# Ledger of designs, part 5: VHH binders against Alpha-tocopherol transfer protein-like (Ttpal)

Target 1, 343 residues: Alpha-tocopherol transfer protein-like (Ttpal), of Mus musculus (Mouse) (q9d3d0)
Amino acid sequence: MSEESDSLRTSPSVASLSENELPLPPPDPPGYVCSLTEDLVTKAREELQEKPEWRLRDVQALRDMVRKEYPYLSTSLDDAFLLRFLRARKFDYDRALQLLVNYHGCRRSWPEVFSNLRPSALKDVLNSGFLTVLPHTDPRGCHVLCIRPDRWIPSNYPITENIRAVYLTLEKLIQSEETQVNGIVILADYKGVSLSKASHFGPFIAKKVIGILQDGFPIRIKAVHIVNEPRIFKGIFAIIKPFLKEKIANRFFLHGSDLNSLHTNLPRNILPKEYGGTAGELDTASWNAVLLASEEDFVKEFCQPMPACDNLLGQPLLPEGLISDAQCDDSMRAMKSQLYSCY

## First folded at step 5 (VHH)

Design k04 (from a16 with E56W; framework vhh_7ocj_1)
Fold by ESMFold2-Fast, scan of step 5:
Structure k04 (fold): chain B 343 residues (1-343), chain A 121 residues (1-121)
Amino acid sequence: as target 1 above (343 residues)
Amino acid sequence: QVQLVESGGGLVQAGGSLRLSCAASGRTFSSYAMGWYRQAPGKQRELVAAIYSGGWTRYGDFVKGRFTISRGNAKNTVYLQMNSLSVEDTAVYYCAADYDTWEVTSEYDYWGQGTQVTVSS
């Protein structure tokens, strides 16, 4: 037609070619393709209620729920992204939706942790040797996240930078479908941790971090192993243990200096020499390289400005309302709920 | 159709032994954490023993060294070997099964109806 639509206009370079000379249009970006082995597909069916024949249907159901209940939530709706939340909540649609909402709420509510979240911004904490992912998985296929609080120097940067490095690592790990099914194990080494350093990770910040990990992040944590902790730490844990949910309390192991106790859970052949293992010296450089190689992905995800509900209301109104007040109110209510659930 | 059925409870004299069995049916449980809880009259429910997928175990403070948890070959049966029983071990013992989720709000996926253990002096 004579009326031009810029979105539908053929570029001059394409229009100038004959039909036989026209390049094929670039293929649509590939949809979700499952990378799980047959054993992991079976495990996901048994543990997560993931039925491969219904996988895309289940993802679409979650997508439709997000669009209906939280229309202004700025989130990826990609199959692979939404599948993380379904897997983390045994394909329970309501719980997966709440986890997704909480995930974005936590990110908005704690800018000290989540703003400008990228590897290059965390060079100092990464180079300190505070955190690594061990090169070998445990017998369940869980990656082992090793944390060493003693490597942190409080005068160099606040404790929130260490928390940023943990969440950056979790964001990287959860991209793997194998990790979405198998989960992770945390190994925290308290060797050399002073009382002064420990005081920076008090009950308030601990509750906040644990709350985000359990209710705001789509990852399965199967165990938290603590080694070389001060003797008083075990006593303090025993006092608080009755007030924790049984499942959470049962995921914490305080080994002290008893590496034989650790080895009943993490075999020597996956552990570095520092933890009585045979897998060589503890290596933080390899994981740091993996994170740095992902810089552009993190910039795209965590360093872009996000539109707010109010910004959409500032646009010229069409004769029929573009946005209903009820939908904007629902989005604002969801944001408040997200903020509340993170604390 | 999923059921956890406890057996092996009963009356035993102090210093004696009992072996509790929990038979799980309706699905495969090899990838699940399975365990035993107990509740005595007037007391809160407490962890006795748990065995996790991958083979690690946890015991309640008052049973360490006396009780042993293990799995049967098919992984759908969990056993609690109770040695050196005392009057304080008198309780209803519940079998529970759960997969390795971190979620605080999720209860154990499956519970048995319980079996009574009574230890006489």
Scores: ipSAE 0.012, ipTM 0.370, lowest interface PAE 8.8, mean pLDDT 77

Design k05 (from a16 with R27F E56Y; framework vhh_7ocj_1)
Fold by ESMFold2-Fast, scan of step 5:
Structure k05 (fold): chain B 343 residues (1-343), chain A 121 residues (1-121)
Amino acid sequence: as target 1 above (343 residues)
Amino acid sequence: QVQLVESGGGLVQAGGSLRLSCAASGFTFSSYAMGWYRQAPGKQRELVAAIYSGGYTRYGDFVKGRFTISRGNAKNTVYLQMNSLSVEDTAVYYCAADYDTWEVTSEYDYWGQGTQVTVSS
């Protein structure tokens, strides 16, 4: 007896060809166009396990998993959006899916931060000079998000407005495929921050912010540089460091007033004068203009009503467009509970 | 099959120097952050030095200015140059590799078996 086994046709090896003789990669299907340079495609392959020839297959696999395991999740399913989550989790489908679910869960669980999230609603924070993105990337190609807590006046608006401005900026940055591959660096300037002011960033808020950044947002954070922190911050950090997770602790760099220490990682030619650099004065107006120009995109994404179960029985929706739990099956209730779960 | 193989440890007099090497195989070396940790008897493991895929470096407070970490991506090797050694530097030194990500996980992805460094007075 014999079983007919398919003889798989093997294409000739191209390994011996020069770079100019290699075949072109297959074209992207309609809808997604890769904006990465050749060097960034190579970096994504090496660092993220992204294979251009399998990219859209991988995106489709994630899309199918969302549809199968979370059919009631109201989310964008376009290639570019889903690719953010695959890149943030090194093309691990299960981890990317969990990140996507957490992303929506965090947004629902913290309306004080995510409700009506648009540049025009944050004019006070933006005009305060609390944050900006520096005009030049670091040597890895990472954008530098600069935050100045001292510019916040607690009596003018709650600390959650500052957090809103940070997430607004992260949402804008992650739209760039270059940023999805390279990641970001955070530069936090604590000059002038009193312990009284710092106390507003308590453990509950810190847990939520860190939880969203680590497990609920599709961004790669390469380093957090802290400058001009009060002397006591180094003492406190030294005491708590043994209780922090090693990998996370190693991404925090406390420089104090030592700008030479900062310049080891962030060269002077990308830093403003305020941080010992040669890139002019710190400018918040340019980044504010970028955010304001994206107003319509934020309105579409963050200023829409909360998703509800389909009203298959023709009954009226509850306030805020929600229907009663009795009209949703157990799967939908479990999914909604998970969507509202955030750290 | 991932391997991290340390070499260059041994016995040295106080004030002397040693160069540790860690040869890596089984993963894309250039994409990984590489670190050196040490553990003395009865003490917790502590960071000596780390070098990230983009060339950023970090040093433990007690070795800054005395030790230098470097990497040779072409040779899949990370090095630790240890100068002005003191008795307090006596420990087992471990090479570690971490795929450079911002995740909650506390462990490096891969660890070597360790190499003993003994500094005599």
Scores: ipSAE 0.012, ipTM 0.350, lowest interface PAE 8.6, mean pLDDT 78

Design k06 (from a16 with E56Y T101E; framework vhh_7ocj_1)
Fold by ESMFold2-Fast, scan of step 5:
Structure k06 (fold): chain B 343 residues (1-343), chain A 121 residues (1-121)
Amino acid sequence: as target 1 above (343 residues)
Amino acid sequence: QVQLVESGGGLVQAGGSLRLSCAASGRTFSSYAMGWYRQAPGKQRELVAAIYSGGYTRYGDFVKGRFTISRGNAKNTVYLQMNSLSVEDTAVYYCAADYDEWEVTSEYDYWGQGTQVTVSS
């Protein structure tokens, strides 16, 4: 208790100023307000165990757990931010906490991908047409992230720039509460992918990317649709499959050049003509504009100095349960075999 | 919470057919991936068929196009139509359900008690 230099100011004999004579304090910032439609509130209750009447209580419980168990973790504790992790783990507090810890661990473990992550740093990738988000959601309300690996030219920039653009897009998509509830679909177009290009996505990179998506990112991925895959794709899939759990591997749908199977899950009215649809031509410019308009948000999130205390408790830099080095070695062997079988 | 109740098992002659039903309770049926597993004495549990939200299906190679999985969302029921049954199909058949979700788990969230299917020669 300090009685020293302040004792005269707090004396019982000193008249206090009237509250009416002081300037008004700034108003409290507005609390979390749900932007979900009535149907999405119902879906969140049914799929995620989200009870609107307990939502703020559940967010507070996660906040308290972070403060108690990981006091040195530098993280946002905003209601809206924490809610992403609760929704991604069906309101299981322990699993949501682990996802949050893993999210920050993954960001620290791969500075090549997560350092200076902002749209203006990725204009070359964005202008290549490597990635877009389709203008229409699927019947489940999932945004469709479309990637085209053949648009990447390795001599222009390393493969990690493509990975940065994917994560930048995922970070933007997960800001939407609708996306937190509905999830996303990935549509990967392998048309024209050469053996040379495929060789740049080796087992080390595959392990890191898949580990982050499975264990370190608060997004619900409902399906990965792969179209126009050449014969080489079986070799690529053999490289990544050991990194996937059985349940997750079952969300990978291989369509080849026959798009009828794609259209059972992604109807023609949401797809561009390039994928047998009626929604016009594939447009990358609109999504690029959305990302570039978000520049300042990304600068605040990804271009600030990392606090020195993040690793004081010996926290893992990568999530627990990431795929073993032995599985990585098996993938290297499979890749080498596939390369030689193509000649 | 989801509860699963299987029915339709029994004794059938080789070459015959059976239709298994699994009734799911709860309001989340349309958002669940549902599957049928089987286990014979002395053998490992194996996936027979699965159906996902949006209607995509997967089958085990050993059913060779003989089995069909379907669901009636209005009744919260999933069906397994088993045709051209062989003695090797004799097993306890389990219904399983999981939220149709990207997650690092290999196990289904909910299981039924199982129903016996016996195929005689």
Scores: ipSAE 0.014, ipTM 0.382, lowest interface PAE 7.1, mean pLDDT 78

Design k07 (from a16 with E56F Y99W; framework vhh_7ocj_1)
Fold by ESMFold2-Fast, scan of step 5:
Structure k07 (fold): chain B 343 residues (1-343), chain A 121 residues (1-121)
Amino acid sequence: as target 1 above (343 residues)
Amino acid sequence: QVQLVESGGGLVQAGGSLRLSCAASGRTFSSYAMGWYRQAPGKQRELVAAIYSGGFTRYGDFVKGRFTISRGNAKNTVYLQMNSLSVEDTAVYYCAADWDTWEVTSEYDYWGQGTQVTVSS
């Protein structure tokens, strides 16, 4: 049983082989290795409509849709990459396709955030203690992204550096198949946030950040817990609420200074002392080390010259400098406009 | 104790080349990022080159295309190959190490004593 599962855990279609269903259609073809436990396979089936026996047929369907409807989109077509988008949209092909298009559009439309996105470029924000991922998951297996806006000093660097650190962390987290299935929880500590500091997160920035999280990033956000929010939060909430989808808005939990309310959702044994927990002091260094260890992966993905448009084969045009709009044909400009829709 | 010892500095004519070496002791080399900084008399210290644990490199604007940083983990050493040297490259060159450990810092944790590079016309 466990020995059989253990011996097959790195093989394609391990999840399908652990099911009681007949193995038709055939298991996943070679090239994809499912890292999910049997419990996570069951959860993915129940929550995401993911059927292991149809997994790569669903991936192939998305791949075919990309090639048909967005033939000039420069994107990975790897099974593991495409599966990320299917899981984020519960295997709804049309929604997964739109998410993929928006993902690339958002990344290209905001170079201030996504260009040169690597841990070594963000040492100042990482060392400020602005964000971390807690060492323990919540009871549903969600990683907890903890953000402390008060640690940011606006005179030291612009707010976009904090946003870069958030998206860098999300890119790292979503590489895990477990996170693709379980999702994440955000814990935002607003202690000490002044009106002056809050003014830097105006409607323009809020629309961009929230738009990317909702419509441009393949991550499932299960809850947003806000603690220590000052009176100013009423103004911030009024600004962001119109940009939130109803389901996301309903996942916002306002605790104020009432940590007992927080502990109803996040058990004390996974929280640091700063939030009334028993898991020691808040530690940002451990997550910073994880990010820095991933430097090569981020350099590969985010630190190459960004092309303005792609060639007819879906390959990026990589001249020595950035290609101008004048060097793209009208079809490429139309595609570029669609890809930059989240800006 | 951790020590960084630079070598390979000296006098060279414009257009020439030098290779600087930095030997690290007291800890394993594979656990840290390494960099080279330089400072000319009366001027601010500036980044020359850096290499991270994953092999990614970063260069200062004035040296891109002319200098190359590399490392040898087996010898706990980092190298700076300096080509097409100009009088403007005359400075004291410092080796620096930023430990990729639990404690992330915005500055390098350890510095060498420096090695003089003098480029004559």
Scores: ipSAE 0.000, ipTM 0.101, lowest interface PAE 20.6, mean pLDDT 76

Design k08 (from a16 with E56Y W102F; framework vhh_7ocj_1)
Fold by ESMFold2-Fast, scan of step 5:
Structure k08 (fold): chain B 343 residues (1-343), chain A 121 residues (1-121)
Amino acid sequence: as target 1 above (343 residues)
Amino acid sequence: QVQLVESGGGLVQAGGSLRLSCAASGRTFSSYAMGWYRQAPGKQRELVAAIYSGGYTRYGDFVKGRFTISRGNAKNTVYLQMNSLSVEDTAVYYCAADYDTFEVTSEYDYWGQGTQVTVSS
């Protein structure tokens, strides 16, 4: 015989229990309830192709894809969690699935950043004034993440602690549905940063950070505004720009000391006095308090032991939840490589 | 059906002007970033100009001060006013639109078919 077709008749489920043998149904988990305003629902429809009437159907489709293609992946399958990935990829199921896989792969591939990721572990970075989220959103509704590399003293702790604080902040911001739709803006203030200090953010670290932000994290970054950068930075950017994708190159705005250039995108009424604004002095304490109030949530998510392979393809696990190389076939090695790829 | 249609290309003498238009249809584009790219034979595609949600504009280094990008009132049309044209501006000009997102590996969501601009002299 050449090629054969499957049976024309679909068999019913093979699982059969009497009503008397069924346990009481578990309590319904809290379902997704949309917190978006009418304007944000309209924006999500226009920008993300999010149709409210199909929202839960789209979430279920992604959930089914995860279960089918990555049954070994240890991940939340909650509606609200999966919706972050759909919104970050304009409701393209394949791109949302890849983002989810990359998200977990990035977290597992960089334990120096993602292990023990909680606010109390980062008090030194938070107290340094290295980062904050400004109290007001921009005209598009984007939260503004402000970072000041000059506040970092390399002798006090490694650069990875600053990166941890950035990702902790991003994890907090993406919990908001408004932020999932609107995205964020980054304002990086390089005042006082020498080229020597900037060299700590080398090409290997830069590749990992930008890879995670672009391909491994479910947040829409609308712009990266850089102010007070050394003059040589513009020259370096001009040299590397031809090697960047047009989207990425177009997201970087190098203002130097020109606050009028900055104010074209970030109006004075949302900026602190340090950046020519009217919103008072730069306040890091309020955002630090928000992060510290979220301690329990971060401990639950990032401070539990991680299963390395999460029982990929049902193969036997080592005592620590690891699958040895000798027990991984080529398919499992490919899946494991995909889970750990952030590049 | 979403489409981007360029018009206004053609032959012009050095020092002349052209106005390109891109008409977007099939949806509202007010929340989209829209831009103009060009590609000359044997060269890489490069950004000419882009206009973002909120009205911010960006220009390629070779066209700053000579070209101006703007949106029509309905925000589904973008214009590129090209002044002081040189032979080096000869290329196929493409309209592009994107949801104004940050993704290294994804291309712009929508592209036009391109319109030829030829500058003689």
Scores: ipSAE 0.013, ipTM 0.361, lowest interface PAE 8.5, mean pLDDT 78

Design k11 (from b03 with Y103W; framework vhh_7uia_1)
Fold by ESMFold2-Fast, scan of step 5:
Formats: sequence, structure tokens, C-alpha cells
Structure k11 (fold): chain B 343 residues (1-343), chain A 123 residues (1-123)
Amino acid sequence: as target 1 above (343 residues)
Amino acid sequence: QLQLVETGGGLVKPGGSLRLSCVVSGFTFSDYYMAWVRQAPGKELEWVSSISSGGDYTYYEDSVKGRFTISTDNAKNTLYLQMSSLKPEDTAVYYCAKDWSEWDDSGYYFDYWGQGTQVTVSS
């Protein structure tokens, strides 16, 4: 399988090809229906090594790897779900598998963030104007996640509520195939952020957030644009920098109060008035409505009890009604505990 | 059909200079971050420098800061690395790499297309 997996990837340096590889037929019946435009199919081929003729074969290979290597992992095995992880790791099966394992491990290791994760539980954060997704994508098709830390009042609720809102938004965005291919851009407005407020984003929280984004979430972040950063930004960056991989730090752009460099990367016609743009006033209500309309989907995904291995006498029920042939015993409990740890 | 062709390497004495070029084909490189990475014999790949899609931001590994300069010529679809004050430690095969569009930096192995260009710094 690993050898077959390698045949689906081409590296210009290695030019690895499998001469025994046969093309897959079109999906029939279609469990997965591609919503990508022709241009995005081409982009996915060029940037992610996604070959439409092998897409279902790649998904099946990842599914088989999960079943073989992590048979007790409680996860969706749907085509669309697994495809998120393949796209996030350029169709490298081993990297995609590790990302999937880490995704579930991180969710279980931080219940303060991931427990009861649904829009109705976050109305205070959403109503504060802390975050929104801009109505227009950037020139590369990336959705722009705008965050404003100055809208958070620490005495009203803990910082983990803001982090919950960010992850809820990322979960919603990654459902889009266009976003899986194009990625996202983050626009962070640091206007008004005090040293006192910044102190709540300490090294333990920074380690968790950055670790999940880098190694535990199937999202492609193309750039992080920072505007209106005060002197405290050096302190904030010093806290997060040790947890960032070296090359990821290269995607952070500091614009200060001069928005000319921001407009080079994010054109004025997609930005709200607050950031020198022509797309009207910053609107948080529209994105909040999108999230609230998704309430039942989030309740299904994040608010259902997980299969309790030590309480089962038979086969465990996996998410979305999937059933494992594995039985709950001491080995299974030990394996599940190990798999759910965030590395 | 992505192709990156690196040229400009050679043998140079310590303190010397070289200019590496990377001609890009199969995509609009001004839409992507471009990087130089290198690999010394028997060692792993090391990131050297990056330039943003707009050319507004450049980044360098600490050991090359002040000695190397990354630049682009969008009209020629070409990436450059101007190297000065070369040291024996700079001896490596140099590769140019396309946009690491994943948040994880480990993806860079799949975004270069050439065999690289050899730089040897020896007296």
C-alpha cells in the first residue's frame, strides 16, 4: 500500500512512477461529487498532486491505512472527510494519516476548546465582533478570516472562548472544496491590544493553538497579515515564534498603520473600509448567521458522546453511524488512549 | 508540467561571489512564494531564503543574512540568489522551490523540479 501510494505521487527530483498502476474508473455510484471548477481541478493537480482519475483510489488508500494501522480510532471514513486530509498534505498518504490521527488527538486533549463546540454556545464571542470571514476572496480564491483581539473583554469570558470561535470557523470553512484547494488568509487587527490583554495569550495556549494549526488541522494557511500592531506585538510574536516551524514564520506580514503593503496582497475591492478598502463596512453579522444556520451539523459532529470502549461488550459505533468490527478490551482501550494524544 | 531550472553554480574560493538563477515554467511564479533550499553532501535539506509573491518581503536563514540577497524578475519568470562572502559551509546543491502552500513546512520536498546547481567553496 505504501508502495502503491508512492506511485500516485510524482516528485520532479525522483520521478517515481509505478508501471503496474492502472487508472481507476469514474466513481459509480458517486459517493463523492466533485464541486471544483476546471481551473481549480488544474490548480489541485499542479499544487497538491491531485489527479482526478486517481482521487477515489487515493481516498480508499487512506481509508485502508486508517483501518489497518488505527482500527480503534473513532473517525469518519467518508470520502469527502478523508479528502480534506489528503489535500492538506499534498496527497502524501503517510502525512495525511498522521494529520488525521493528530486531528482527533488534539480534539480530545483540549476539551475546554472542543467540547460542546457549536455556534449557539459562542453567541457572546460572535456578537462581540471578534471574528468574521470577509464576503470576498483574495485574488487566489482564499477566504479571509478577520480577527480583532481588541473586541475581547477578558472579564466577560476566558480566552478559550475566542479560540473556540476560531476553530468553529475553520471547521466551517474547510467543508468547502474550493477552500481545501485554495487555502485561507488570516487578517489580524491588533488595534487597541494592551499588554494586560496580551498576557492572556501565554506560551501554553500559544503552543496548543499553533501546534493544532500546524500538525492537527487540515487547513492550508497561505498568509497571516497583521495590521495596527502596537509595540507589544514583539512580545506576542516572541511567545509564539518558538512554536512556529521556521518556514511558517515566513508567511507572517507586518503592515503597521500604513496599509499600502496590505493592499499589495489584499486588494482594496475585497477589504472593508476599516482596512482602507472599498467593500463597505466590516460586517460580522453575515458570517455569524452562516455559523448559526450550521448549528445542527456542529451538534452532530462535536456534541455527541464518543463510543466508550470500556463500557462496550460488542463492536463500537463510530461517528456517522460507522461500525468497527473491533471489540472493546484492554488492548483496545490502551490503543485508543494513545491515539487520542496530541503529539 | 511544473519545471524549475537552476543555474549559476560553480567552484569559488572563500570570500567569493556567485549569482544563482532559477527559470520557472508551467505556472505564474509571481502568484507564489519562491524559496532557495540547499543540501550539502550527506546532510538534510536546509532552507536558505524566501521571497513573497509580491516581492515585498524577503526572509533569510540566520547564517546567510547580510551575505545573500533573493530577488525576482517577473518579466523573465526568474528567481535569483546573489551570494557574497561565500564560506566552505555554503558548499551544497542549491534548489529553487515553489510555494509551500501548506501550513506545514515539511511540504517543500515536492515543490522543486530541477536537479539543482552545485556550489563548491574551496581553496
Scores: ipSAE 0.006, ipTM 0.213, lowest interface PAE 9.8, mean pLDDT 77

Design k12 (from b03 with W100Y Y103W; framework vhh_7uia_1)
Fold by ESMFold2-Fast, scan of step 5:
Structure k12 (fold): chain B 343 residues (1-343), chain A 123 residues (1-123)
Amino acid sequence: as target 1 above (343 residues)
Amino acid sequence: QLQLVETGGGLVKPGGSLRLSCVVSGFTFSDYYMAWVRQAPGKELEWVSSISSGGDYTYYEDSVKGRFTISTDNAKNTLYLQMSSLKPEDTAVYYCAKDYSEWDDSGYYFDYWGQGTQVTVSS
């Protein structure tokens, strides 16, 4: 049983009670400490097939698959990082691995969105009031990402800057284990959106954004509530709908100007006055401050130089993968550099 | 126009029973999963039970399994929650909710409406 006197310094009553319970799951992996409440552990078991007693095994299995199939992929192999992908794909190892590969593929294939991704580079978007996260979660514990397209002025900066701000916010939100289990809700306010603004969200951009959210990002979107949509929204939705998976399309709720319809989904006590709620006025400054306080973390993650060879080797070139990673000699690097991705 | 109206709550002794009813209007009732959610004093909303649009599948929170029964009457657009062996821990405001998600899809989300119905379990 106990080999050292130091282990006896733990409160005897608490330790004794724990010993009389059912067999405990194995401890979380070294370097990872689970921050989930007991209720969230139960929810993760029920909804995500996450079994704490197998968590170490599941994380290690995904890590081994990454090392074997994508040895040159520049990615974190931390337990906490890999858990995001397992949770997003209900602990299906193959789907979690594909999501991880797609996540890095999206980041390298769209430099306009993912290069130099940090809060200080997006001050214009953040100061416009385009995006915020509401201070209160919904009844299921989902953070509410509020987006206001009308705050964007196309002549000031391209639509890709708005997309950058969305992904920056998603990267911040997914750091929370609670969010990994609960997911998020999007509240999109289309008040004042003109035909001219809508024209900037064409089918190619819509396909890329929706594809990344569905198949390239480890976050679960539980609902998309759209309010104040103009008559032209049929056109916007017609562009988007073909790219949505059927289950996700069923999570789109069009409320128009009917705030009572919105309130059946989001209680008034978590909504700002602008949406008929009692949680004060809509505040974008607080979320902007949270993002700016995270500057160093984003610089470390998204602002490191990308070596040409590592970048090319980290991207799947064909559905069945890369030229043998183990044989990336100087000749092969020279050859692959001619195929260098400018995408 | 969309409305869910909960009734049937009240004061009951531990071990007692209550039947909650939710009358639905403004949507095609049989097309959606329906749920009961509750909010106890000082706590956030907690999911209690769900029933599929066809009534073939029912789901329960672990603490209520074997004690609560969810059912629907599509002809009356009414959702029910039969509660038995009530405990003080079941004291909460109970809300009827419309669910747009399918089965165990972790994307489950609830529409709820009105002030709910208060259930108080005390001696």
Scores: ipSAE 0.000, ipTM 0.118, lowest interface PAE 15.0, mean pLDDT 76

